Miniprotein binders against p81326. Designs and how they scored, part 204

Target 1, 226 residues: p81326
Amino acid sequence: MLHFGGFIMEINHISKILEKEREEYIRNKVEEYLKQGFSKDDAVNKANQSWRTYIGHRIQDVIYNLLKKFLKDSGLKVTTDKALNNRNLPEELDKVKRLIAINYGEYLFLPDADVIVYKVENNDIKIIAIISVKNSFRERRFETTYWKLKLKESPVTSHIKVFLATPDKDNEISYKCPNGKPKKMRIILEYELDGIYFLKEDFEETEKAKHFGKIVEDIIEISKKL
Below, E stands for the ipSAE of ESMFold2; O stands for the ipSAE of OpenDDE; V2 stands for 0.75 times the mean of E and O plus 0.25 times the DockQ between their complexes.

## First folded at step 19 (miniprotein)

Design W136 (at its last look DockQ between E and O 0.75; V2 from the best seeds 0.00; counts 0 for: pae E 1.9 > 1.5)
Fold by OpenDDE base, look of step 19:
Structure W136 (fold): chain B 226 residues (1-226), chain A 104 residues (1-104)
Amino acid sequence: as target 1 above (226 residues)
Amino acid sequence: SEEEKKIEELLKKAEELLLKAIKLMFEALELLDKGDYEEAIKKLEEAVELLKEAVKLLEEALKIAKELGNEELIKKVERLLERVKQLLKDVKEMIEEIKEKLEE
């Protein structure tokens, strides 16, 4: 039994916890935008947009911190795309950055990689998994799938597992065929990705669609095969 | 019934405490990432106190539910109580782990 198994399950509450901050956040942002000369309506709209971005980052940070903690004892390391977005990187992180790069001929670009899990063995770095964190699917619905497919095209990156972690508040991908109607997004994401991990309890569980609490074990298992 | 309302109130309060504790735990993880171990421990200790209080509330709720003989409420309260107890255990373990690291 993984240490702190109860704690990781409580991630289900993260959305609720953060939502409690929304009113104050919105109020403060509205005031800020009003001071910048925006109209009241514009200020409210901008504040709401800012909130969506903010809450997404907060969830990502929580996931990062949880994974970092829970994977530490297994010798696995965790970083983020933000940490890689530096000109002067430590050698280790520079290697990580290079090992997730996608070739576009004359150019190398990084996939969206909110959280990156890797191991270091004898100064050799192996990328294990990339976790994309999405709070909502309003925008860029299949972006994670795109990156997964691109990573598969190279023998350097083809082994990298790509996971999606989401609370899926709007139940966009929680069920495959609710009321007999197929949810295209769920079906495609589940098919193309290596796994979907839900930060909630009310979802259709499958081999690839699991509760977030299982992600640590899954990553550890994958790491042993590399 | 008045007793059922009391149970609901206790559950609500316990849930609020639980959420606060969880928030503190997440904040503690962030602090750990930044190397602020002392402050992380403080937050976790606060979480422990909140969870202890939640346990007390839930135990009271459970007592009332048992007195009412409402099996559904009993199960509901027991489930939440178990969750809170498990989380309490986890927080304590986190504190100990951090302390051990500080001693090294």
Scores: ipSAE 0.658, ipTM 0.845, lowest interface PAE 0.8, mean pLDDT 92
Fold by ESMFold2, look of step 19:
Structure W136 (fold): chain B 226 residues (1-226), chain A 104 residues (1-104)
Amino acid sequence: as target 1 above (226 residues)
Amino acid sequence: SEEEKKIEELLKKAEELLLKAIKLMFEALELLDKGDYEEAIKKLEEAVELLKEAVKLLEEALKIAKELGNEELIKKVERLLERVKQLLKDVKEMIEEIKEKLEE
């Protein structure tokens, strides 16, 4: 177990690693937007927004690759919501998609999940967990809790664990009571979700708020109960 | 003191090497997912060399900290050194695993 925990824990450096790319990325994007005819101020604003999107995708990709690597030997498979939105789905992924879809009367939508963990036994598919990856909480503060509540409404999806993974660089949810006052966002996220996994060292650890390195062991244990 | 400043410079350099190595490790995982095994091995071998250099810098920092008798600095350097050594072992093991699969 130390092998998985030790290696994966290096993701705690992800924010520092990616920050070293920021200056060059912003410079290149500003140049691109200026060539497209945007003003200097607009180009800078667009470059910063592009950076935030880029960071989110980079962290998601690292998490996906780590989970795929370290869950493989336990017979667990990993996919993404992007893969499930492909028009030409293999039958296995089509079944995964149908198993997580949420009914809204005339409409059927997928939860906004970044990474999905499932297992296959004799063509029977069991969804184990979905992981929402958030770099910051400036927007969509409680989107992940909404999807947990929707999945909880049906006996078909109520077993699915909903996790949040975040570097939380700006300490928006790292502590329950910073400055002696309860942090509403941390309290609600921890209460409603099945777990929060931090991609850094400095946060208030609880039974549900853990180092990301614990996620592999947790998922494997959950999968044995299904 | 000048010795304490030297220790902090060594620690900073070792951290920079560690971050570069970790980035290479994540790039290697992406390459493995794409089936680019030989390129993944090259990235991991580069990470090994960076981690070996980080170990050398940390061992130098530890020697200086012990000469000063600064128990707080000794513990700080020892914790980081142990972590880097474990990561180095893990990366080497991963390289061998990939090489075995590639030769089959």
Scores: ipSAE 0.540, ipTM 0.791, lowest interface PAE 1.9, mean pLDDT 87
ESMFold2 (binder alone), look of step 19: mean pLDDT 89; pTM 0.881

Design W137 (at its last look DockQ between E and O 0.80; V2 from the best seeds 0.77)
Fold by ESMFold2, look of step 19:
Structure W137 (fold): chain B 226 residues (1-226), chain A 83 residues (1-83)
Amino acid sequence: as target 1 above (226 residues)
Amino acid sequence: SEEEKKIEELLLKAIKLMWEALELMDKGDYEEAIKKLEEAVKLLEEALKIAKELGNERLIKRVEQLLKDVKEMIEEIKEKLEE
């Protein structure tokens, strides 16, 4: 049984930690938008939108670096979709990119795979899991499930586990049946994805819905079967 | 209590520094990462002092574990610098 504690579990406080940056961030962005000629109400709305984008990137960076730290001794490597979009890729990352790209006729697209975990096996690369990082579900609520379904369509990618990581501060998917009413988004995401990992303490824990700190053990166990 | 809120503030600052240190380590900026971690140690030691004055077993254990984690990170970086 898992005895998880310490540093990795502190990601459950990520919303509190990043929220301390919000007031200064919003103030600076409002000033910036006011200088551009926006009304006060528009500047505030745009600043809040900017904050949501910023916080998503910050959460992804924390997750990436934590996974690098805690998976390194298991021989697992971690990269990001941002790194894979660079034009001058090392051969190893070029192979990772090709192994997860989805073909749409004339076009190749990377799935929304914010963080990618892989291993090198017999000079070949095996993709273990991708982690989609979502701060909120106001838009593109089921994007991650779309990518899971696309990856399942090919035997080359069907083994890739697709995880969702989220603070879910507004409880959009934290509970299956809040007040006895089924929450469609939580139920569908849990059914379709290989796991949902929460960056907070309060949520309905299930076999697939867990604290983020559990993701390291889960990925290691999966990698041993591949 | 006010003391518990102070401990929480110190912990959140230390955790953020530890995350920043990981980012610096990823870039190969090991000296800068150690500086962040040493600042985190200072904050955690202050938090531990307050937690012990309160006798709050839960907070003491949490802070002691974080101190252990940050010190292990510092030693890991020092070993890399010696190589």
Scores: ipSAE 0.787, ipTM 0.918, lowest interface PAE 0.8, mean pLDDT 89
Fold by OpenDDE base, look of step 19:
Structure W137 (fold): chain B 226 residues (1-226), chain A 83 residues (1-83)
Amino acid sequence: as target 1 above (226 residues)
Amino acid sequence: SEEEKKIEELLLKAIKLMWEALELMDKGDYEEAIKKLEEAVKLLEEALKIAKELGNERLIKRVEQLLKDVKEMIEEIKEKLEE
């Protein structure tokens, strides 16, 4: 059993835990927007949008902190795209940033990399994995797939594993063929990505679709092969 | 049962505190992290008490595991503070 195995499994409750904050959050944001001069309807809509952003960041933060904690003993390091969006980066993070950059000819852009796992060996940095965290698939359904494909195009980044972590609250990708109907999004994401990790129990498990609790072991195994 | 709901509520609160503690640790705020974890311990101990009273072995094991995890986290932080 992984050290703190119980704690990792409790991630299944992330949606429930965060949902408890929703009513208060919405109320406070509505009040804030009303004070700013928005109509009641606009205030509610903005509050709901703000909540979606907020909950997404909260889930990302939890995943980041968990991975950082659980990968530490393996000598693996964890950062975020946000941490890389600084003009004055430490040398290590500057190298990380450069090693995940995608070439667009005259420009280099970073993929959406909510969480980045890397190792430092003899002052050499190796990027191991990028984890995209999504709460819902309402928008930008294949964005993570796009970045995976772009990373594959360069020998510098082709080795980087791209994972998706999601509670999939709306069961958009939890099953491949519910009721005999193929779920296009699940099939494509599973095919194109290196893995999908669910923050819940009710999903169709496959070689690539696993519970989040397996991500630590998988990352460690990948790191040994690099 | 109402008691099972209470246990679940306590667990969810404790888990939230544990996540908050991890965030605080990442920021280097170890003292506040310990406070969060100590509060989580209190909640989990209460949950454990109720679970034992109910005789629900599954819940007992779940709570005991979390208690172990929280206590280990506290110890790790304390060790860092002594460094």
Scores: ipSAE 0.724, ipTM 0.890, lowest interface PAE 0.7, mean pLDDT 93
ESMFold2 (binder alone), look of step 19: mean pLDDT 87; pTM 0.851

## First folded at step 20 (miniprotein)

Design KL1
Amino acid sequence: SEERREIYELLWEAFFLLWEALFLAERGDYEEAIKKLEEAVKLLEEALKEAKELGNEELIRMVERLLERVEELIEEIERELEE
ESMFold2 (binder alone), alone request of step 20: mean pLDDT 84; pTM 0.810

Design KL10
Amino acid sequence: SEERREIYELLWEAFFLLWEALFLAERGDYEEAIKKLEEAVKLLEEALKEAKELGNEELIRMVERLLERVEELIEEIEREMEE
ESMFold2 (binder alone), alone request of step 20: mean pLDDT 84; pTM 0.821

Design KL11
Amino acid sequence: SEERREIYELLWEAFFLLWEALYLAERGDYEEAIKKLEEAVKLLEEALKEAKELGNEELIRMVERLLERVEELIEEIERELEE
ESMFold2 (binder alone), alone request of step 20: mean pLDDT 84; pTM 0.816

Design KL12 (at its last look DockQ between E and O 0.74; V2 from the best seeds 0.00; counts 0 for: other shape alone 2.711 > 2.5, SAP 72.254 > 70)
Fold by ESMFold2, look of step 21:
Structure KL12 (fold): chain B 226 residues (1-226), chain A 83 residues (1-83)
Amino acid sequence: as target 1 above (226 residues)
Amino acid sequence: SEERREIYELLWEAMFLLWEALFLAERGDYEEAIKKLEEAVKLLEEALKEAKELGNEELIRMVERLLERVEELIEEIERELEE
């Protein structure tokens, strides 16, 4: 516990160094798109989109691998939406997929479930939590909230905790009332979701809005109550 | 073609090791946390070498500072264990 703050400080430090990666990444991508014949304006737009995709996948991979490693000794298993979208699933993962899928008549869709935590007891699978990883809220601001509400509609999925994990570098949801005005997005996300976990230091902490360093402890405690 | 590590790949791997060390320390596994931090130091030293080869002075300063702080964190944890 003495060392928890020290780890957060150094994780924050390396995260700031990694912010420099963006400038180099975008510069290189603009050059690539210009060589492909795109206009300068289009090349910049495509480079920024490429960065958003890249950084989102990097953050998701970090979260997945950390949870997989640190939840296994508590009898918890972890998978991803990528793994569940493979055509030839092992029986266990096929069951995980079916347990979180939402039926829309002829169509079956997975919720926004970048990382899924579950446990197995005597061939029965219990989904514990779904973590949606978001780098930005510009396009699909409340998608995670929609999926939480859909999961609540069935008694077999209503227990599933839905978390949002985000670096929120642009401070879109870091504070409830920045500049004295309620921030609609933060207030609604916090109200509807089971938790928001920030991969940065500077945000307004509440019972539901916490540093990402607390997520393993929280998931383990939830799993013990189920 | 031989795999060449880039500075940012090394930094992403070091960040993962820092997270690992945090979670290990939270459950009281301080010896294993130190091992992860020592692995991170090795990656940061490699990243520093590559930053120097590129001549990126801002990255050099930031990685040097991070390296110093991680080594100080290791010493702090080692001090706690011996008390």
Scores: ipSAE 0.756, ipTM 0.871, lowest interface PAE 0.9, mean pLDDT 87
Fold by OpenDDE base, look of step 21:
Structure KL12 (fold): chain B 226 residues (1-226), chain A 83 residues (1-83)
Amino acid sequence: as target 1 above (226 residues)
Amino acid sequence: SEERREIYELLWEAMFLLWEALFLAERGDYEEAIKKLEEAVKLLEEALKEAKELGNEELIRMVERLLERVEELIEEIERELEE
C-alpha cells in the first residue's frame, strides 16, 4: 500500500515556498500603505490583514475546485455562499439557498458556507454537507460551531453535515492535549462538528479529525445514506 | 515583480496538481496520479527557469528540491505498479 506521506510532504514544501510569497507581499503592501500616509505600524497591520484575506481566498478556491472535480463523478454538485448571494438565481441554486437557510422568526439568514455539497434526485435537492474553510483561528473561533448548532435545531437542516477544513499553520487545533494541557478549541470543534480535515501531516488523528485527502470519500459515503 | 508573481502562480498550480494526485492515489488511480505529477513537474521546471532568470538563489534551491522530490515520488509509484 502506497504511503501517501510523500504527497503530503511535497504539498507542505510548497507551502513553505508560499511563505516567501507572504514576505514579498507584505513588503509591497507596507510600501503601498506608507505612500498613502499611514504610519509604519498601521501599514504593517493593514498589510498583514490584506494577506490573511488574500491567502484565505486562495485556499478556499483550491478546496472548492478539488471538491467540485472529485465529487462530480459521484453525481454530487458543489456551490458556494458567494454564488448564492444573487438576486437572480437559477432554480436549482435558489432551492439550495432555501434549504440551508436558518430561521430566526421574522427573518431567514444563511450560515457561513464556504462550500456546499448537494445532490439532485428526482428533481429534489438534498443538501449533504457544508465545509467551512479556515486558514487561521484568530477571529471567530467558534463561528462554525454556532452554525452547526443552528442547523441542528431544524428538521429541515438537521441532517446537514458541517465540516471544517484547515491547514492550521499555527497548530491551534492540531492536538487535543499537547503536553497534557487540553486545547479547548480543538476539543469543542471536534465535539460539535461532524469532522475536521487537515491540510497538513502533523496532527492528532481521530474518528472526526482526518487528513483532507479523506474528505471526498467521507462525503460520498454520507451521500449514500441520504 | 511580475516575474515573481508568475513563479508563485506556477507553484499554486503545482500544489493543486499534487492534491489531485493524492486524491487519485487514494482511490487507487495510480496511473492518473502519475500523470498529474508529471504535469506538476512541467510547471516546476518552468518556475525553476524563471527563478534562475531572476537570480534568486534561495527560490532556485527550493524549487529544485521540490522538483527532485516529485520526480522521486513518480518513480516510487511506478515501481509499485510494476510489482
Scores: ipSAE 0.681, ipTM 0.864, lowest interface PAE 0.7, mean pLDDT 89
ESMFold2 (binder alone), alone request of step 20: mean pLDDT 85; pTM 0.830
ESMFold2 (binder alone), look of step 21: mean pLDDT 85; pTM 0.823

Design KL13
Amino acid sequence: SEERREIYELLWEAFFLLWEALFLAERGDYEEAIKKLEEAVKLLEEALKEAKELGNEELIRMVERMLERVEELIEEIERELEE
ESMFold2 (binder alone), alone request of step 20: mean pLDDT 85; pTM 0.828

Design KL14
Amino acid sequence: SEERREIYELLWEAFYLLWEALFLAERGDYEEAIEELEEAVEELEEALEEAEELGNEELIRMVERLLERVEELIEEIERELEE
ESMFold2 (binder alone), alone request of step 20: mean pLDDT 82; pTM 0.782

Design KL15
Amino acid sequence: SEERREIYELLWEAFFLLWEALFLAERGDYEEAIEELEEAVEELEEALEEAEELGNEELIRMVERLLERVEEMIEEIERELEE
ESMFold2 (binder alone), alone request of step 20: mean pLDDT 82; pTM 0.778

Design KL16
Amino acid sequence: SEERREIYELMWEAFFLLWEALFLAERGDYEEAIEELEEAVEELEEALEEAEELGNEELIRMVERLLERVEELIEEIERELEE
ESMFold2 (binder alone), alone request of step 20: mean pLDDT 83; pTM 0.802

Design KL17
Amino acid sequence: SEERREIYELLWEAFFLLWEALFLAERGDYEEAIEELEEAVEELEEALEEAEELGNEELIRMVERLLERVEELIEEIEREMEE
ESMFold2 (binder alone), alone request of step 20: mean pLDDT 82; pTM 0.776

Design KL18
Amino acid sequence: SEERREIYELLWEAFYLLWEALFLAERGDYEEAIEELEEAVEELEEALEEAEELGNEELIRMVERLLERVEEMIEEIERELEE
ESMFold2 (binder alone), alone request of step 20: mean pLDDT 82; pTM 0.771

Design KL19 (at its last look DockQ between E and O 0.69; V2 from the best seeds 0.57)
Fold by ESMFold2, look of step 21:
Formats: sequence, C-alpha cells, structure tokens
Structure KL19 (fold): chain B 226 residues (1-226), chain A 83 residues (1-83)
Amino acid sequence: as target 1 above (226 residues)
Amino acid sequence: SEERREIYELMWEAFYLLWEALFLAERGDYEEAIEELEEAVELLEEALEEAEELGNEELIRMVERLLERVEELIEEIEREMEE
C-alpha cells in the first residue's frame, strides 16, 4: 500500500496556511465591530467568538461531506444535528431524531452530535455513530463524554458509538502525559469515548486515538457487526 | 478584501480535496486519488495567482511549496500504481 505520510504532511501544511486566515479574519472583524460602536475589548471578544463559529462550521462541513461521500456505498447515511433541529423534517430524519433524543423528564434534547451516521434496513433505522467536532476545549471540555454517558444509560441508545473529531491546534488533548504528568482532559476523553480522531499529524496515537483518515474504515467495520 | 476571501475559499476546497484523495488512496483507488489531487493543484494555482496579485509574499511561498509537494505526491502515487 501507499505510505500515507505524504498525505498527512500536505493536509497539515494547508492547515498552516489557514492559520493565516485566522489572523486576517480576526483583524477584519475587530475593525467591523469597532465601527459599530463596540469597545475594543468587546470587539476583540466578539471577533474571537465569530472566528470560533466560522472555523467550527468549516471543519464540520468538511467532515460531513467526507463521511457522506465515503460511507454511501456501504449503505450508510449521514445527517447533522442542525438538520434534525429543522421544524420541517422528512419522516426518515424525524425517526433519526427520535432515536437519539435524550430524556430529561419533561424535556427532550439532542446530544451534541454535529454529525450522525445511520443506516436504513427494511424501513427500520439504526443509529451507528455520532461524531462531535471540536476545535477547542477551552469551554465545555467534557461535553462529548457527558453525551456518551447519557446514551449508555438506555438500552435503546447504548450501542451508539460516540467519536470526537478535532484538529486540536492548541495541543489540549494531543498527548496523555505532556511534561511527564497525566493530562486529565485527554485521559478522560479517551477513556469515556469510543474514539478520538485527530485532524493533524502531531499527537499520541493509541488504540482509541487515531488519525482522522481511519474513521471511515472504523465506521464501516462497526456497521457490519451491528 | 474580496480577493483575500476568495483565496481562503480556494484553500478550504483544496483542503477537502486532499482529504478525499487520502481516503481514496487508502482504499487503493489511486487513479481517482490522482484526479482529486489534480483538481487541488488547479485550485492552488488559482490561489497562488490571487496571492501574487495581492503581494502577500508569505502566502505565495507557502502555496508554492504546497503545490510542489502535491505534484510530488501525484508522482509517488503513479509509481505505486506500477506495483
């Protein structure tokens, strides 16, 4: 087989070019907010939040479209939590929504899934995996593990694999023991989740922590056993 | 400016195509992987042209290097196909 080091290097290289986008984006947004009358501190905070929304959406779109394309021939379908929050749902997606909803007494909430993989067999829908896409762990650092634990509590959702996909540009979870001490966030995320998939080259690979290039193969294998 | 925005739109599309090519190559679909990489080269060449128009020397150098490496990757895959 082809050695994939070349692909990883090129993918990582274009990601570095996109760091230039961040600098320019934030600068332009700060100017825009200042013109609207915000203080400098408010403009900076708003610009950074705007970037986090923008970059998260971009990465999610890449992942969604890749999974949709490469899982199709295996009979697997892909949707998003945003699509499931639409008021006007086709019947198929309405069933997907009902199958992943978590009960909190009188309230029903969707997990923070971002991307959902499912299959349809004889008009029956089976949820295979949920992928949470995170660019940063500054806030809501254990949100994905919370949703995995909630899904495990019910026999109807306990089979659902919960994956985290991340560029982890700031190395918040890339290594288990940076500087010789266990990194709590990486250890807990890896323990609780079914897998962590990194969209970068520089991380500590384990049985559960892998390069994102492995995710399609893993999902297909899981779907065959389910 | 509008030109800067278009450069990064091209980079995001190239980013997607590089990932597509990786998944194709992992399956052994080398001809299709090369087709996607050739599309990425076209997008990167357009991005380079726009970076040159803006005079952004750092982006120019980074895009030029990436183009060279993607072209080398295509040649590497072509050599693998002869196995």
Scores: ipSAE 0.721, ipTM 0.879, lowest interface PAE 0.9, mean pLDDT 86
Fold by OpenDDE base, look of step 21:
Order: C-alpha cells, then structure tokens, then sequence
Structure KL19 (fold): chain B 226 residues (1-226), chain A 83 residues (1-83)
C-alpha cells in the first residue's frame, strides 16, 4: 500500500519550489512597485502581501480541484464562496448559498467558505462540509472557529462540518505541546473545529488532526450519515 | 521573466498531477495513476528544456529532482501492480 508517507516527500519538494518562486516573485514585484513611486520599504511590504494572496489562491485551487474530482463518484458536489458571490445564480447554487447563511437578526451573512461540499437528494440540498484553506495564521487566527460556532447556533446549519486545511508552513499549529508548552492556537482550533488537515508530514496526528489525504474519505463517511 | 514563469507553471501543473496520482493509487486506481504521472513527466520534460534554454542551473536542478521523484513513483506503483 502506497502509504501517504510517499506523499510527504512531495510536499517538501513543493515547499522548495515555492520558496524559489517566492524569491523571484518578490523581486519582480518590488521592482514594479518601485517604478510606481513607492518607497523601498513599502514596495517590499506590498510585494509580500501580494505573494501571500497569490500563494493562498494557488493552494485553494489545488484543494478545490482535488476535492471536486475525488468526491464526484460519491455523488457529492463542490463549490466555492467566490462562485456564490454572484447576483444571478443557478437555482442549485442559490439554495446552497441560502443554506450556509448565518442569521444576525436583520441581516444574513455568509461564513468564509473557501470550499463547500454538498449533495443533492430528491431535489433537496444538504450541506455536508465547509473547508477553510489557510497558508499561514498571521491574521485572523480564529476566524474559522468563529464561523464554526456561528453555524452551530442554528438548527439549519448546526450539522455542517467545518474543516481547516493548511500546510502550516511556519509550524504554528503542527504540534499541541512542543517542548512542554501548549500551543493555544492548535488546541483551540482542534477543539472547536471538526477537523484539521495538514498538507505536510511533520505534525502531531490526532483524531481530528490528520493528513490532507484523509479528507476525502472523511467527507464521504460524513455524507452517508446525513 | 515570462520564461521563468512558464517553467514554474509547468511545475505546478506537474505537482497537481502528482497529487492526483497519489489519491488514485490510494484507492487502487493504479493504471490511471500511472497515466497522470506520465503526463507529469511530459510537462517536466518541457520545463527542463525551457530551463536549459534559459541556462538557469537552479531551475534545471529543481525540475530534474521533481522528474526523478515522479519516475520513482511510477516504478513504485508498477511494482505494487505486480504483487
């Protein structure tokens, strides 16, 4: 059995590729911003922010495409919050959008939902899971947790599983208690969310913290219980 | 440069196929996994040619390493198919 162990070496290779790509990307963007009249410090900061956005989209696209492909045979469908951010939606997507909406009294808002997994049975839509994709946790560390808690408050959305997928490049949540010191963010995210899936090899595995390769089977299993 | 960007895009596409192949292999779809990896090899060979044309030794080494890994995975899957 090709154990996911072989998959691990591939992620390390990608990290190296991404690092080199980053260096070149940053250099080019800095030059671009300097030509636009920004200071060197501002140009560097803007370039770094641009890179974070760029790499975040790349990872999200990979995850979306993988989930879309490997969940299809199980009759599961996948969409994104971006796809739902249209005025004219097909009926199916309009229903999906409404079924993930959070009530704030006079207003309805959508949670951050990078990937949404749902099924259609007897013309009824059931939302199965929302996957948040994060490359790093520099900003809004508990945003996904907030949305999970909000979804849990309504009987309409309380069944929706919320997962986090991350390479955790900076090892912010890879371990619960490294060197005897608790990592607050890992502990809270693991407690509040339904699962954390790592796009890396070096992490502390638990019942809720797994390798990304397990996400497909877990979602399929959840879908059978809904 | 635009040429370097193209090389990175080819590497990203090859990486996606590699991940896809791993998921396929895990569920026992070995033949399809090999097909995806063979496509990845083609993309990486194109990337290698472009890197060589640029004379960028670093990119050449990166592509060669990834190519080697993809070829190793093909061999591993083929071995599992024979068992």
Amino acid sequence: as target 1 above (226 residues)
Amino acid sequence: SEERREIYELMWEAFYLLWEALFLAERGDYEEAIEELEEAVELLEEALEEAEELGNEELIRMVERLLERVEELIEEIEREMEE
Scores: ipSAE 0.344, ipTM 0.731, lowest interface PAE 1.5, mean pLDDT 87
ESMFold2 (binder alone), alone request of step 20: mean pLDDT 86; pTM 0.842
ESMFold2 (binder alone), look of step 21: mean pLDDT 86; pTM 0.842

Design KL2
Amino acid sequence: SEERREIYELLWEAFFLLWEALFLAERGDYEEAIEELEEAVELLEEALEEAEELGNEELIRMVERLLERVEELIEEIERELEE
ESMFold2 (binder alone), alone request of step 20: mean pLDDT 83; pTM 0.801

Design KL20
Amino acid sequence: SEERREIYELLWEAFYLLWEAMFLAERGDYEEAIEELEEAVEELEEALEEAEELGNEELIRMVERLLERVEELIEEIERELEE
ESMFold2 (binder alone), alone request of step 20: mean pLDDT 81; pTM 0.766

Design KL21
Amino acid sequence: SEERREIYELLWEAFFLLWEARFLAERGDYEEAIEELEEAVEELEEALEEAEELGNEELIRMVERLLERVEELIEEIERELEE
ESMFold2 (binder alone), alone request of step 20: mean pLDDT 82; pTM 0.775

Design KL22
Amino acid sequence: SEERREIMELLWEAFFLLWEALFLAERGDYEEAIEELEEAVELLEEALEEAEELGNEELIRMVERLLERVEELIEEIERELEE
ESMFold2 (binder alone), alone request of step 20: mean pLDDT 83; pTM 0.799

Design KL23
Amino acid sequence: SEERREIYELLWEAFFLLWEALFLAERGDYEEAIEELEEAVELLEEALEEAEELGNEELIRMVERLLERVEELIEEMERELEE
ESMFold2 (binder alone), alone request of step 20: mean pLDDT 84; pTM 0.814

Design KL24
Amino acid sequence: SEERREIYELLWEAFFLLWEALFLAERGDYEEAIEELEEAVEELEEALEEAEELGNEEMIRMVERLLERVEELIEEIERELEE
ESMFold2 (binder alone), alone request of step 20: mean pLDDT 82; pTM 0.776

Design KL25
Amino acid sequence: SEERREIYELLWEAFFLLWEALFLAERGDYEEAIEELEEAVEELEEALEEAEELGNEELIRMVERLLERAEELIEEIERELEE
ESMFold2 (binder alone), alone request of step 20: mean pLDDT 81; pTM 0.766

Design KL26
Amino acid sequence: SEERREIYELLWEAFFLLWEALFLAERGDYEEAIEELEEAVEELEEALEEAEELGNEELIRMVERLLERVEELIEEIEREAEE
ESMFold2 (binder alone), alone request of step 20: mean pLDDT 83; pTM 0.786

Design KL27
Amino acid sequence: SEERREIYELLWEAFFLLWEALFLAERGDYEEAIEELEEAVEELEEALEEAEEMGNEELIRMVERLLERVEELIEEIERELEE
ESMFold2 (binder alone), alone request of step 20: mean pLDDT 81; pTM 0.764

